VHH binders against Band 4.1-like protein 4 (epb41l4a). Designs and how they scored, part 6

Target 1, 289 residues: Band 4.1-like protein 4 (epb41l4a), of Danio rerio (Zebrafish) (Brachydanio rerio) (o57457r11to299)
Amino acid sequence: FYCEVLLLDESKLILTTQQQGIKKSTRGSVVLDYVFSHVNLAETEYFGVRYCDRSHQTFWLDPSKTLAEHKDLIATGPPYTLYFGVKFYAEDPGKLKEEITRYQFFLQVKQDVLQGRLPCAFNISAQLAALAIQSELGDYDPYKHTAGYVSEYRFVPDQKEDLEDSIEQIHKTLLGQVPAEAENNYLAIAKTLEMYGVDLHPVFGEKQAEYFLGLTPVGVVVYKNKTQVGKYFWPRITKVYFKETQFELRVLGRDCNETSFFFDAASKTACKNLWKCCVEHHTFFRMPE

## First folded at step 12 (VHH; from u02 with L50M)

Design v03
Fold by ESMFold2 at other seeds, look of step 13:
Structure v03 (fold): chain B 289 residues (1-289), chain A 123 residues (1-123)
Amino acid sequence: as target 1 above (289 residues)
Amino acid sequence: ELQLVESGGGLVQAGGSLTVSCAASGFTFSDYAMGWSRQAPGKERELVAMITSEGATYYADTVSGRFTISRDNAKNTLYLQMNSLKPEDTAMYYCAAGDEGTYTIHPEEYDYWGQGTQVTVSG
């Protein structure tokens, strides 16, 4: 067995039978524990490891199953590629107990912004990028940071000169912020963005109308044409059900009446994955413990 | 023929603990969601805990932090570990099974039930 775990700092952790004794009979939890130990995490409940099947569908590694039981992963290799990341986004990353946990959240959210998963307006993009540069480079120093220095870094999908100018101007105002503080300030801004922590799943409604279901820290959000058309908080969700390709979400209204919403996924595999992710979000976020 | 048989009920002192179990037969256990419901005299049946076919768990607010549901797919057995028991937990406890996609707080949406095991908590 040979796998590479891509970490959020873009480094790799290599896991093999020869080095760690990992075999197809090894449970996913053992793999996760190696990853968690390597990045020095104690607050592990927010994190997981993903893989991608040959059809480019993404799944979370199940800690309770053996690697052999992940048939769609096993079919892709050897070698196998795994992706470490945040599975459950804390509503307030500032309340995370350990700095190393907040650092991993910072890396994840920075990646989300760069890859377009977390859209943000020009001014917010400039603020976030300046905080990321403050964390990486420290205080602005005109002797060290020569004209165009921001261009050596990528923070957003479409990074133009006017944005880079704004990033530089804001960086100059951040004097004295140590890396940990800049990263915390990054998260404090990012957590307020609409798509923060949203796991999107394409679905179809009546007459094959296209929607997305967003699994979020607060509940399930329904999107049509990038517009929110429904929002259902986790504590008010009373049923999450699937059969074949049909997905059902039942919610308790303020009038104490329940309403079911039905969607179709593109395939049985996509439907079950949506269901599993939704149930896991409900379990994690329904109430604080 | 599908069967669910509960056991392990009895009399326990308030603050004590008890494990009830449910032996399942006649179906592929790992393909089913499983749950525990309870009914006290004069009360409606309520779902206490459930565990999905994929191992995710749900607990009613009244038992959260005190009860633990688990399943052993090799033994076709469902368990409910009940700790810090209160007189209000006194009820008939029923094992329930639903199809693979089941995750619901409503006991009436489960397809199969056992005959129950009595749990009595004395003050």
Scores: ipSAE 0.786, ipTM 0.916, lowest interface PAE 0.6, mean pLDDT 92
Fold by ESMFold2, look of step 13:
Structure v03 (fold): chain B 289 residues (1-289), chain A 123 residues (1-123)
Amino acid sequence: as target 1 above (289 residues)
Amino acid sequence: ELQLVESGGGLVQAGGSLTVSCAASGFTFSDYAMGWSRQAPGKERELVAMITSEGATYYADTVSGRFTISRDNAKNTLYLQMNSLKPEDTAMYYCAAGDEGTYTIHPEEYDYWGQGTQVTVSG
């Protein structure tokens, strides 16, 4: 067994039978514990490890199953590639107890912005990137940071010169912010963005109309053409059900009447994954903490 | 054929703890959602806790923080650990099973039931 776990700081953790004794009979929780220990996490409930199947669908490694039971993972290797990341996005990362937890959230959200999963407007992009530079480079120093220094870094998908100029100007205003402060300020801004913490799953409605279901910290959001067309909060959800490719979400209205919404996934595997992720979100975000 | 047999009920003092279990047979246990409901005389059946085929759990507000549901797929057994018991918890406790995709607060959504085990909390 040979596995690379890609961490959020872009480093790798190599897990093998020879070094760690990991076999196909090893449970996912053991793999997760190695990763959590390596990054020094105590608040582990927010995090998981993902893999992609050969159809490019992503799945969370199940801590209760053996690696052999993850058949779509096993079919991809060896070698295996796993991705450490935030599974459940805290609604307010500032309330996370440990700095290391907030740091991992910062790294995740920075990646979300860079990869385009968390869209943000020009002025927000500039602010976020400046905070990321402040964390990485420290205070602006004209003797170290010569013209064009921002271009050596990538913070957003479409990083043009006008954005880079704005980033530099904002960086100059951040003098004295230590890395942890800049990272917390990054999260405070990013958490307010519409797509923060949204896990999108493609589904079909009537007449094969395409939608996305977004699993979010507050509930399930329905998107059509990148526009929110429905929002159902976790405490109001009374049933999450699947059979074959059909997914059912049942919600309690304020009139105490329940309504079911039905969607189809592209495959049985996609449907079960949507269901599992939705149930896991409901469990995590619905219970009083 | 599918069979659910509860055990472990009994008399316990208020504030005490009790574990009930449900032995399942006649089906592939790991493919089913499992749950516990309860019914006191003159009251409607209430879903107390459930655990999905994939291990996720749900608890009614009346027992949250006090009860813990778990399953052992190797032994085909469902458990309910009940702590900090109150006289209001006195009821017949029923094991239930629903199909693979079941995750619901409604006891009527479960298709299979055991005969129950009585839990009585004095004091």
Scores: ipSAE 0.766, ipTM 0.905, lowest interface PAE 0.6, mean pLDDT 92

## First folded at step 13 (VHH; from v03 with G55R)

Design w01
Fold by ESMFold2 at other seeds, look of step 16:
Structure w01 (fold): chain B 289 residues (1-289), chain A 123 residues (1-123)
Amino acid sequence: as target 1 above (289 residues)
Amino acid sequence: ELQLVESGGGLVQAGGSLTVSCAASGFTFSDYAMGWSRQAPGKERELVAMITSERATYYADTVSGRFTISRDNAKNTLYLQMNSLKPEDTAMYYCAAGDEGTYTIHPEEYDYWGQGTQVTVSG
């Protein structure tokens, strides 16, 4: 057995039968424990390891199942590629107990911004990128940071010169921020963005209208045409159900009446994955302490 | 035909512990969500705990932190470990089963129930 776990700093952890005794009969929890130990992580409940199947759909490795029971993973290799990342985004990353946990969140959210999963307006993009530069390069220094230095780095999709000029001006204002401080400030801004911690799943409603269900730290959000059209907090969700390709979400309104919303997923596999992710979010976020 | 048979009920002192179990037959156990409900005299049946086909769990607020639900798919058996028992926990405890996609706080949405096992907590 041979797998590569891509970490958030883009390094790889190689796990094999020869070195760790990992086999197809090994449970996912064992693989997760190796990864958590490698990155020195104690607050592990926020994190997971995912894989991509041949159809380019992503799944979280289930800690209670053997690797062999992950049939769509097994079909892709050997070698197997796994991706470490944040599974449940803390609503306030500043309240995470350990700096290493906040650092991993910073790396994840920075990736989310760069890959376009966390859209941000021009002014926010400039501020986030300046904080990332402050963390990586330290204080602005005109002897080291010659004209155009921001162009050597990528922080957002479609990074144009006007944005890079703004990044430079903001970087000059951040003197004295140490890396951990800049990273915490990055997270403090990013946590307020609409798509922070949102796991999007495409679904269809009546008349095959396309929607997205967003699984978020606070609840389930329904999107149509990139516009939020519904928001249901985890404590008010009373039922999450699937059968074949059909998904049901039932919510308790403020009038104490319950309403069910029905959606179709593109496939049985997509529907079950949506259901499993939704149930796991409900379990995690309904009882935060 | 689906069969759910509870066992392990009895009399226990307040503060004590008890495990009830449910033996399942006549269906593919691992494909079902399983749960425990209870009914005290004069009260509605309430869902106490449930565990999905994918092993996610839910607990009613009244038992959270004191009760633990688990399933052994190899033995087709559902368990409820009840600790720090209170007189208010006195009830008939019923095993329930719902289809693969079930995750709900409502006991009436489970398709099958057992006969129940009585748990009595003295005070």
Scores: ipSAE 0.785, ipTM 0.915, lowest interface PAE 0.6, mean pLDDT 92
Fold by ESMFold2 at other seeds, look of step 13:
Structure w01 (fold): chain B 289 residues (1-289), chain A 123 residues (1-123)
Amino acid sequence: as target 1 above (289 residues)
Amino acid sequence: ELQLVESGGGLVQAGGSLTVSCAASGFTFSDYAMGWSRQAPGKERELVAMITSERATYYADTVSGRFTISRDNAKNTLYLQMNSLKPEDTAMYYCAAGDEGTYTIHPEEYDYWGQGTQVTVSG
């Protein structure tokens, strides 16, 4: 067995049979524990590792199953590639108890912004990028940070000169913020963005109308044409069900009436994955911190 | 034939602990969601806990933190560990099974039920 785990700082952790005793009969929890120990995490409940199948769909490694039971992972290797990341986004990452946990959240959310999963308006993008530069480079210093220094870094998908100028000006105002403080300020802004912590799953409604279901820290959000058309909080969800490609979400209204919403996934595999992720979110977030 | 057989019920003093079990046969146990419901005299059945085919769990608010559901897929057995028992927990406890995709708070949506095991908690 030969596995590479890509970490959020872009480093790799190599796991093998010879070094760690990991084989296909090993449970996912053992792999997760090696990763958690490597990054020195105690608040592990927010995190997991992902893998991609041959169709580029992502799945979370299940801690209770053997590696062999992850059929779509096993079909891709050896070697196997896993991706460490935040599985359940804390609604308020500032309340996380340990700095190292907040640092990993910061790395994850920075990646979300860079890859376009967390859209940001110009002024927010500039603030976030300036905080990321403050964390990485420290205080602005004109002897070290010569004209154009921001261009050596990427923080957002469409990073143009006017944005980079704004980032530099804001960086100058952050004098004295230590890395942990800048990272916490980054998260305090990012947590307010609409797509923070949203796990999107494509689904189809009546007459093949395309929707996305977003699994979020507060509930399930339904999107049509990038517009939120429904929002259902975890405590109000009374049933999550799938059969074949059909997914059912049942919600309790304030009037004590329940309503079911039905969607189709593109495949049986996608439907089961949506269901499993939704149930896991419900389990995690129904009991607020 | 699908069968669910509960065992382990009995009389327990308030504050005590008890484990009930459900032996399953006649189907592929790992493909099913499993749950525990209870019915006290004069009341309707209520879901106490459930565990999905993928091992996610749900607990009613009245038992959360005191009860633990688990499954042993190798032994085709469902368990409910009950701690800090109260007289209000006195009921007939029923094992239930639903298909692979089941995750629901509604006991009537489970397809198969056992005959029950009595748990009595004395003050």
Scores: ipSAE 0.791, ipTM 0.919, lowest interface PAE 0.6, mean pLDDT 92
Fold by ESMFold2, look of step 16:
Structure w01 (fold): chain B 289 residues (1-289), chain A 123 residues (1-123)
Amino acid sequence: as target 1 above (289 residues)
Amino acid sequence: ELQLVESGGGLVQAGGSLTVSCAASGFTFSDYAMGWSRQAPGKERELVAMITSERATYYADTVSGRFTISRDNAKNTLYLQMNSLKPEDTAMYYCAAGDEGTYTIHPEEYDYWGQGTQVTVSG
């Protein structure tokens, strides 16, 4: 067995039978524990390891199953590629107990912004990027940070000169923020963005109308044509059900009446994955510890 | 042919602990969601806890933090560990099963039921 786990700092952790004794009969929890130990995490409940199948769909490695039971992973290798990341986004990352946990969240959210998964308006993008530069480079220093220094870094998908000028001006105002403080300030801003921690799943409604279901820290959000058309908080969700390709979400309204919403996934596999992710989010976020 | 048989009920003092079990047969246990419901005399049946086919769990607010549901798929057995028991927990406890996709707070959404095991908590 040979796999590479891609970490959020862009480094790799190599896991093999020879070095760690990992076999197809090994449970996912063992693989996760090696990764968590490598990055020195104690607050592990927010994180997971994901993989991509040959059909390009992604799945979270299940800690309770053996690697062999992950048939779609096993079919892709050897070698195997796994991706470490935040599975459940804390609603307030500032309340995480350990700095290393907040650092991993910072790396994840920075990646989300850069890859366009977390859209930001111009002024927010400038603030976030300036905080990321403060964390990476420290205080602005005109003798080290020569004209155009921001261009050496990428923070957002379409990074233009006017944004880079704004980033530089804000960086100058951050004097004295140590890396941990800048990273915490980054997260404090990012957690307020609409798409923070949103896991999107494409579905179809009545008459084959296309929707996305967003699994979020606070509930399920329904999107039609990139606009929110419904938002249902985890405590008000009373049923999450699938059969074949059909997915059902049942919600308790303020009038104590329940309404079911029905969607179809593109395949049985996509439907079960949506269901599993939705149930896992409900379990994690409905009853905080 | 699907059968659910509960056991382990009894009399326990308030503050005590008890484990009830449910032995299942006649189906592929790992493919089913499993749950525990309870009913006291004169009361409606309520879902206490459930565990999905993929091992996610749900607990009613009245038992959260005190009860733990678990399943042993190798032994086709469902468990409910009940700690810090209160007189209000006195009820007949029923094992329930729903199909693979079941995750719901409603007892009526489960397809199969056992005959129950009595748990009595005295003050």
Scores: ipSAE 0.796, ipTM 0.920, lowest interface PAE 0.6, mean pLDDT 92
Fold by ESMFold2, look of step 13:
Parts: C-alpha cells; structure tokens; sequence
Structure w01 (fold): chain B 289 residues (1-289), chain A 123 residues (1-123)
C-alpha cells in the first residue's frame, strides 16, 4: 500500500505498508490518526481526509471502515491520493482552543478563497490577502518588499494589478500584527462571507430544475441560479432520508408543521454521499459547540 | 423474517447505569438504521437514540450526554448504554429498525420493532 496525503500547507505525508504497516485491511481511523499526529492536532473533530473517485466525485474517508471497503478509492490506485482538510467548519473559528487548529482553518479557508469556493468582493479580497501576506512576511518593510512583491503570491482566482496595489496599501497598515493575530483576523472576516463553510451538492428538483444543497455550519441552504432560495437550521431538521437517487429533507416550521423537500441526485452514489454528509453535519452542528 | 429481541432491562437506582441490548436476525444488519424508543405509561412513544447504517448517531435532548448508542455489525447487536439514570427514564424501551437511508426523530418512521424491555429507575 502506498498513499500520499496532501496537507493544507501543500506538503505531503507518505503512508506505506513498509513504513507504517498500513494495508487495505487497515481502518480509516488509523490513517486519520497518523495524519492528525503528524500535524499535531488535538481538536481533531473538525477535520477529515478526502479522496476523489474516477468520476471526480469527492468522499470523506470513513474512520470506521477499512481502506478496502472504500471501493471507489481502491479503484484509483496504487498509488492513492488523500486530501487532509476541514470537514466541519467551526461557526466561530476564534473559539477554537489551540492556535494550531486555527492555523489549519486559516490554511483551509485561504485555499477556499484561492480556488473560488469562497467568493469575495474586491475590497474583502484585498483585506484577506493583506492579512495573509502579513502572516507570511511580517510587517511591511520598504527595503525588503520592493515593487511587485505581492505578485509572488496568489490569493484569489483572478488576481490583477489593481487588486495587488490594494493589497500592498493595506499591508502597510497592518504593522505589528504577529502571524497568529493576522490569521485570526483573516478568519474573523472570512467567517462572515456567505459561502464560508458551505459544502455544495448538485441536485435536481421537479422537472429537472437544477439546485444546489449547501451543507453549512448553521443548516442546509438551497440555491437556485446561485441565489439562496431556502435556509433550514439544523435544530429544525427532523428527517434526512434517501432511497436510490431521491433525497428528502424534512423541516419543522415556526407553526409546528413539518414540510418535506425532495430532490434527485445524479446517481445512487451521489445521493448516498449527500445523505451521509448531511447526516454528519446534522449530528455535529445540531448542538451548540 | 426480520426479528428484534431486546434484553437487559431491570430495576436500577437513580444515578445508576444500565445497558440494554437488541439481538437482530433475518436481515443484513449493516444495511439498516437502528434506534431505541421508549414509552412510559400514559405517554407517547419517543425516539431516544438512533444510529444510521453509516454509524452517525442522534440523541434526544433529554438523554444527550448520558446515553450512548452503539452497534456491533459482526454480532448483529444494538446497544444502549444508559448512565446517570433518572426516574423520568422509567419506560419500556423498544428496539427499532429502518431502511438504509433512515435518519429521523419520528419513531413511526421505523419499519420494525421489538417487544421491548422494561427499565425502572427508583429513587
């Protein structure tokens, strides 16, 4: 067995039979424990390891199953590629107990912004990028940070000169923020963005109308044409059900009446994955932290 | 033929602990969601805890932190560990099973039920 676990700092952790004794019969929890120990995490409940199948769908490695039981992973290798990341986004990362946990959240959210999963307006993008530069480079220093220094870094999908100029100007205003402080300020801004911590799943409604279901720290959000058309908080959700390709979400309204919403996934596999992720979010977030 | 048989009920003093179990037969246990419901005299049946086919758990607020549901798929057995028991926990406890996709707070949405085991908490 040979796998590479891609970490959020873009380094790799190599796990093999020869070095760690990992086999297809090994449980996912053992792999997770190696990763958590490697990055020195104690607050592990927020994190997981993902894999991508041949159809480009992503799944979380299940700690209770053997690697062999992850048939869509096993079909891709060897070698296998796994991705460490935040599975459950804390609603307030500032309440995380350890700085190392907040650092991993910072790396994840920075990746989310860079890859376009967390859209940001121009001024927010500039603020976030300046905080990321403050964390990486420290205080602005005109003898070190010569013209064009921001261009050596990528913070957003379409990073143009006007944005880079704004980043530089804001960096100059951040003097005295140590890396952990800048990273915490980054998270404090990012947590307020609409798509923070949103796990999107494509679904179809009646007459094949396309929607996305967003699994979020506060509940399930329904999107139609990139517009939020429904928001259902975890404590109000009374049923999450699937059969074949049909997914059902049942919610309790303020009038104490329950309403069910039905969607179809593209495949049985996608439907079960949506259901599993939704149930896992519900169990994690239904109770206050 | 799907069958669910509970055991382990009994009398226990307030603050004590008890484990009830449910032996399942006649189906592929790992493909089913499993749950525990309870019914006290004069009360409606309420879901206490459930564990999905993929091992996610749910607990009613009244038992959260005190009760632990678990399943042993190799033995086809469901467990409920009950700690810090209160007189209000006195009830007949029923094992329930629902299909693979079941995750619900509603006891009536489970397809199969056992005969129950009585738990009585005194004091």
Amino acid sequence: as target 1 above (289 residues)
Amino acid sequence: ELQLVESGGGLVQAGGSLTVSCAASGFTFSDYAMGWSRQAPGKERELVAMITSERATYYADTVSGRFTISRDNAKNTLYLQMNSLKPEDTAMYYCAAGDEGTYTIHPEEYDYWGQGTQVTVSG
Scores: ipSAE 0.796, ipTM 0.917, lowest interface PAE 0.5, mean pLDDT 92

## First folded at step 15 (VHH; from w01 with E108D)

Design y04
Fold by ESMFold2 at other seeds, look of step 16:
Structure y04 (fold): chain B 289 residues (1-289), chain A 123 residues (1-123)
Amino acid sequence: as target 1 above (289 residues)
Amino acid sequence: ELQLVESGGGLVQAGGSLTVSCAASGFTFSDYAMGWSRQAPGKERELVAMITSERATYYADTVSGRFTISRDNAKNTLYLQMNSLKPEDTAMYYCAAGDEGTYTIHPDEYDYWGQGTQVTVSG
């Protein structure tokens, strides 16, 4: 068995039978524990390891199953590629107990911004990027940070010169923020953005209308044409069900009546994955802590 | 055919612990969601815990932190570990099963039920 786990700092962890004793009969929890130990995490409940199947669908490695039971992973290799990341986004990352946990959240959210999954306006983008530079480079130092230094880094999908100029000006104002402080300030801003921690799943509604279901820290959000058209908080969700390609979400309304919403996924595999992710979010976020 | 048989009920003092179990037969256990409901005298059934076919769990607020549901797919057995028991937990406890896609707080949306096992908490 030969596996590469891509970490959020863009390094990789190599897991093999020879070095760790990992084989196809090994449970996912063992693989996860090696990864968690490698990055020195104690608050592991927020994190997981993902893989992509040959159809480019992503799945979380299931800690209770053997690697062999992950049929779509096994079909892709060897070698196998896994991706460490945040599975459940804390609603307030500032309440995370350990700095290393907040650092991993920072790396994840920075990636989300860079890849366009977390859209932000020009002024927010400049603030976030300046905080990221403060964390990585420390205080602005004109001897070390020569003209154009911001261009050596990428923070957003469409990083133009006017944004880079704004980033430099803000960086100059952040003198004295240590890396941990800058990272916490980054997260404090990012957690307020609409798409923070949103796991999007494409679905179809009535008349084959295209929607996305967003699994979020607070509930399920329904998007049509990039616009929120529904929001259902986890404590009000009373049923999550699938059969074949049909997905059902049942919610308790303010009038004390329950209403079911039905969607179709593109395939049985996509439907079951949506269902599993939704149930896991409900389990994690419905209960306090 | 499909059968669910509960066991492990009994009398226990407040603050104590008890494990109830449910032996399942006649179906592919790993394909089913499983749950525990309870019914106290004069009350409606309530779902106290469930575990999906993919091992996600749900607990009612009244038992959260005290009860643990688990399944052993090799033995076709469902368990409920009950700790820090209170007199309010006194009820008949029923094992339930629903199809692969089931995740619901409503007891009436499960397809199969056992006959129940009585749990009585004194004190």
Scores: ipSAE 0.774, ipTM 0.906, lowest interface PAE 0.6, mean pLDDT 92
Fold by ESMFold2, look of step 15:
Structure y04 (fold): chain B 289 residues (1-289), chain A 123 residues (1-123)
Amino acid sequence: as target 1 above (289 residues)
Amino acid sequence: ELQLVESGGGLVQAGGSLTVSCAASGFTFSDYAMGWSRQAPGKERELVAMITSERATYYADTVSGRFTISRDNAKNTLYLQMNSLKPEDTAMYYCAAGDEGTYTIHPDEYDYWGQGTQVTVSG
């Protein structure tokens, strides 16, 4: 068995039978524990490890199953590629107990912004990028940070010179923020953005109308054409059900009446994955810490 | 033929603990969602806990933190560990099974039921 686990700092952890004794009969929890130990993570409940099947569908590695039971993973290799990341986004990352946990969240959210998964307006983009530079480079120093230094880094998908100028000006105002402070301030801004912590799943409604279901820290959000058309909080959800390609979400309204919403996924595999992710989100976010 | 048989009920003093079990046969246990409901005299049946075919769990607010549901797919057995028991927990406890995609708070949406096991908490 040979796999590489891509970490959020873009480094790799190589796991093999020879080095760790990992084989197909090994449970996913063992793999997860090696990754958690490697990054010194104690608050592990927010995190998981992903893989992608040949159809480009992504799945979380199941801690309770053997690696052999992950048939869509096993079919892709060897070698295997796994992706460490945040599975459940804390609604308030500032309440996380350990700095290393907040650091991993910072790395994840920075990646979300860079890859366009977390859209930001110009002024927010400049603030976030300046905080990321403060964390990476420390205080602005005119003898070290020569003209154009921001251009050596990428923070957002469309990073033009006017944005980079704004980033530099804000960096100058951040003197004295140590990396942990800058990272916490980054997360404090990012957590307020609409798409923070949203896991999108494509679905179809009546007449094959295209929607996305967003699994979020607060509930399920329904999107049509990038516009929110429904929002259902986790405590109001009374049923999550699937059969074949049909997905059902039942919601208790303020009038105490329950309403079911039905969607179709593109395949049975996509439907079951949506269901499993939705149930896991409900379990995690419905229960208080 | 599908069967669900509960056991482990009995009399226990308040603050005590008890484990009830459900032996399942006649179906592919790992493909089913499993749950526990309870009914006290004069009360409606309520779902106490459930565990999905993929091992996610749900607990009613009245038992959260005190009860733990688990399943052993190799032994086709469902468990409910009940700790810090109160007189209000006195009820007939029923094992339930629903199809693979089941995750619901409503007991009537489970397809199969056992005959129940009585739990009595004295005060």
Scores: ipSAE 0.795, ipTM 0.919, lowest interface PAE 0.6, mean pLDDT 92

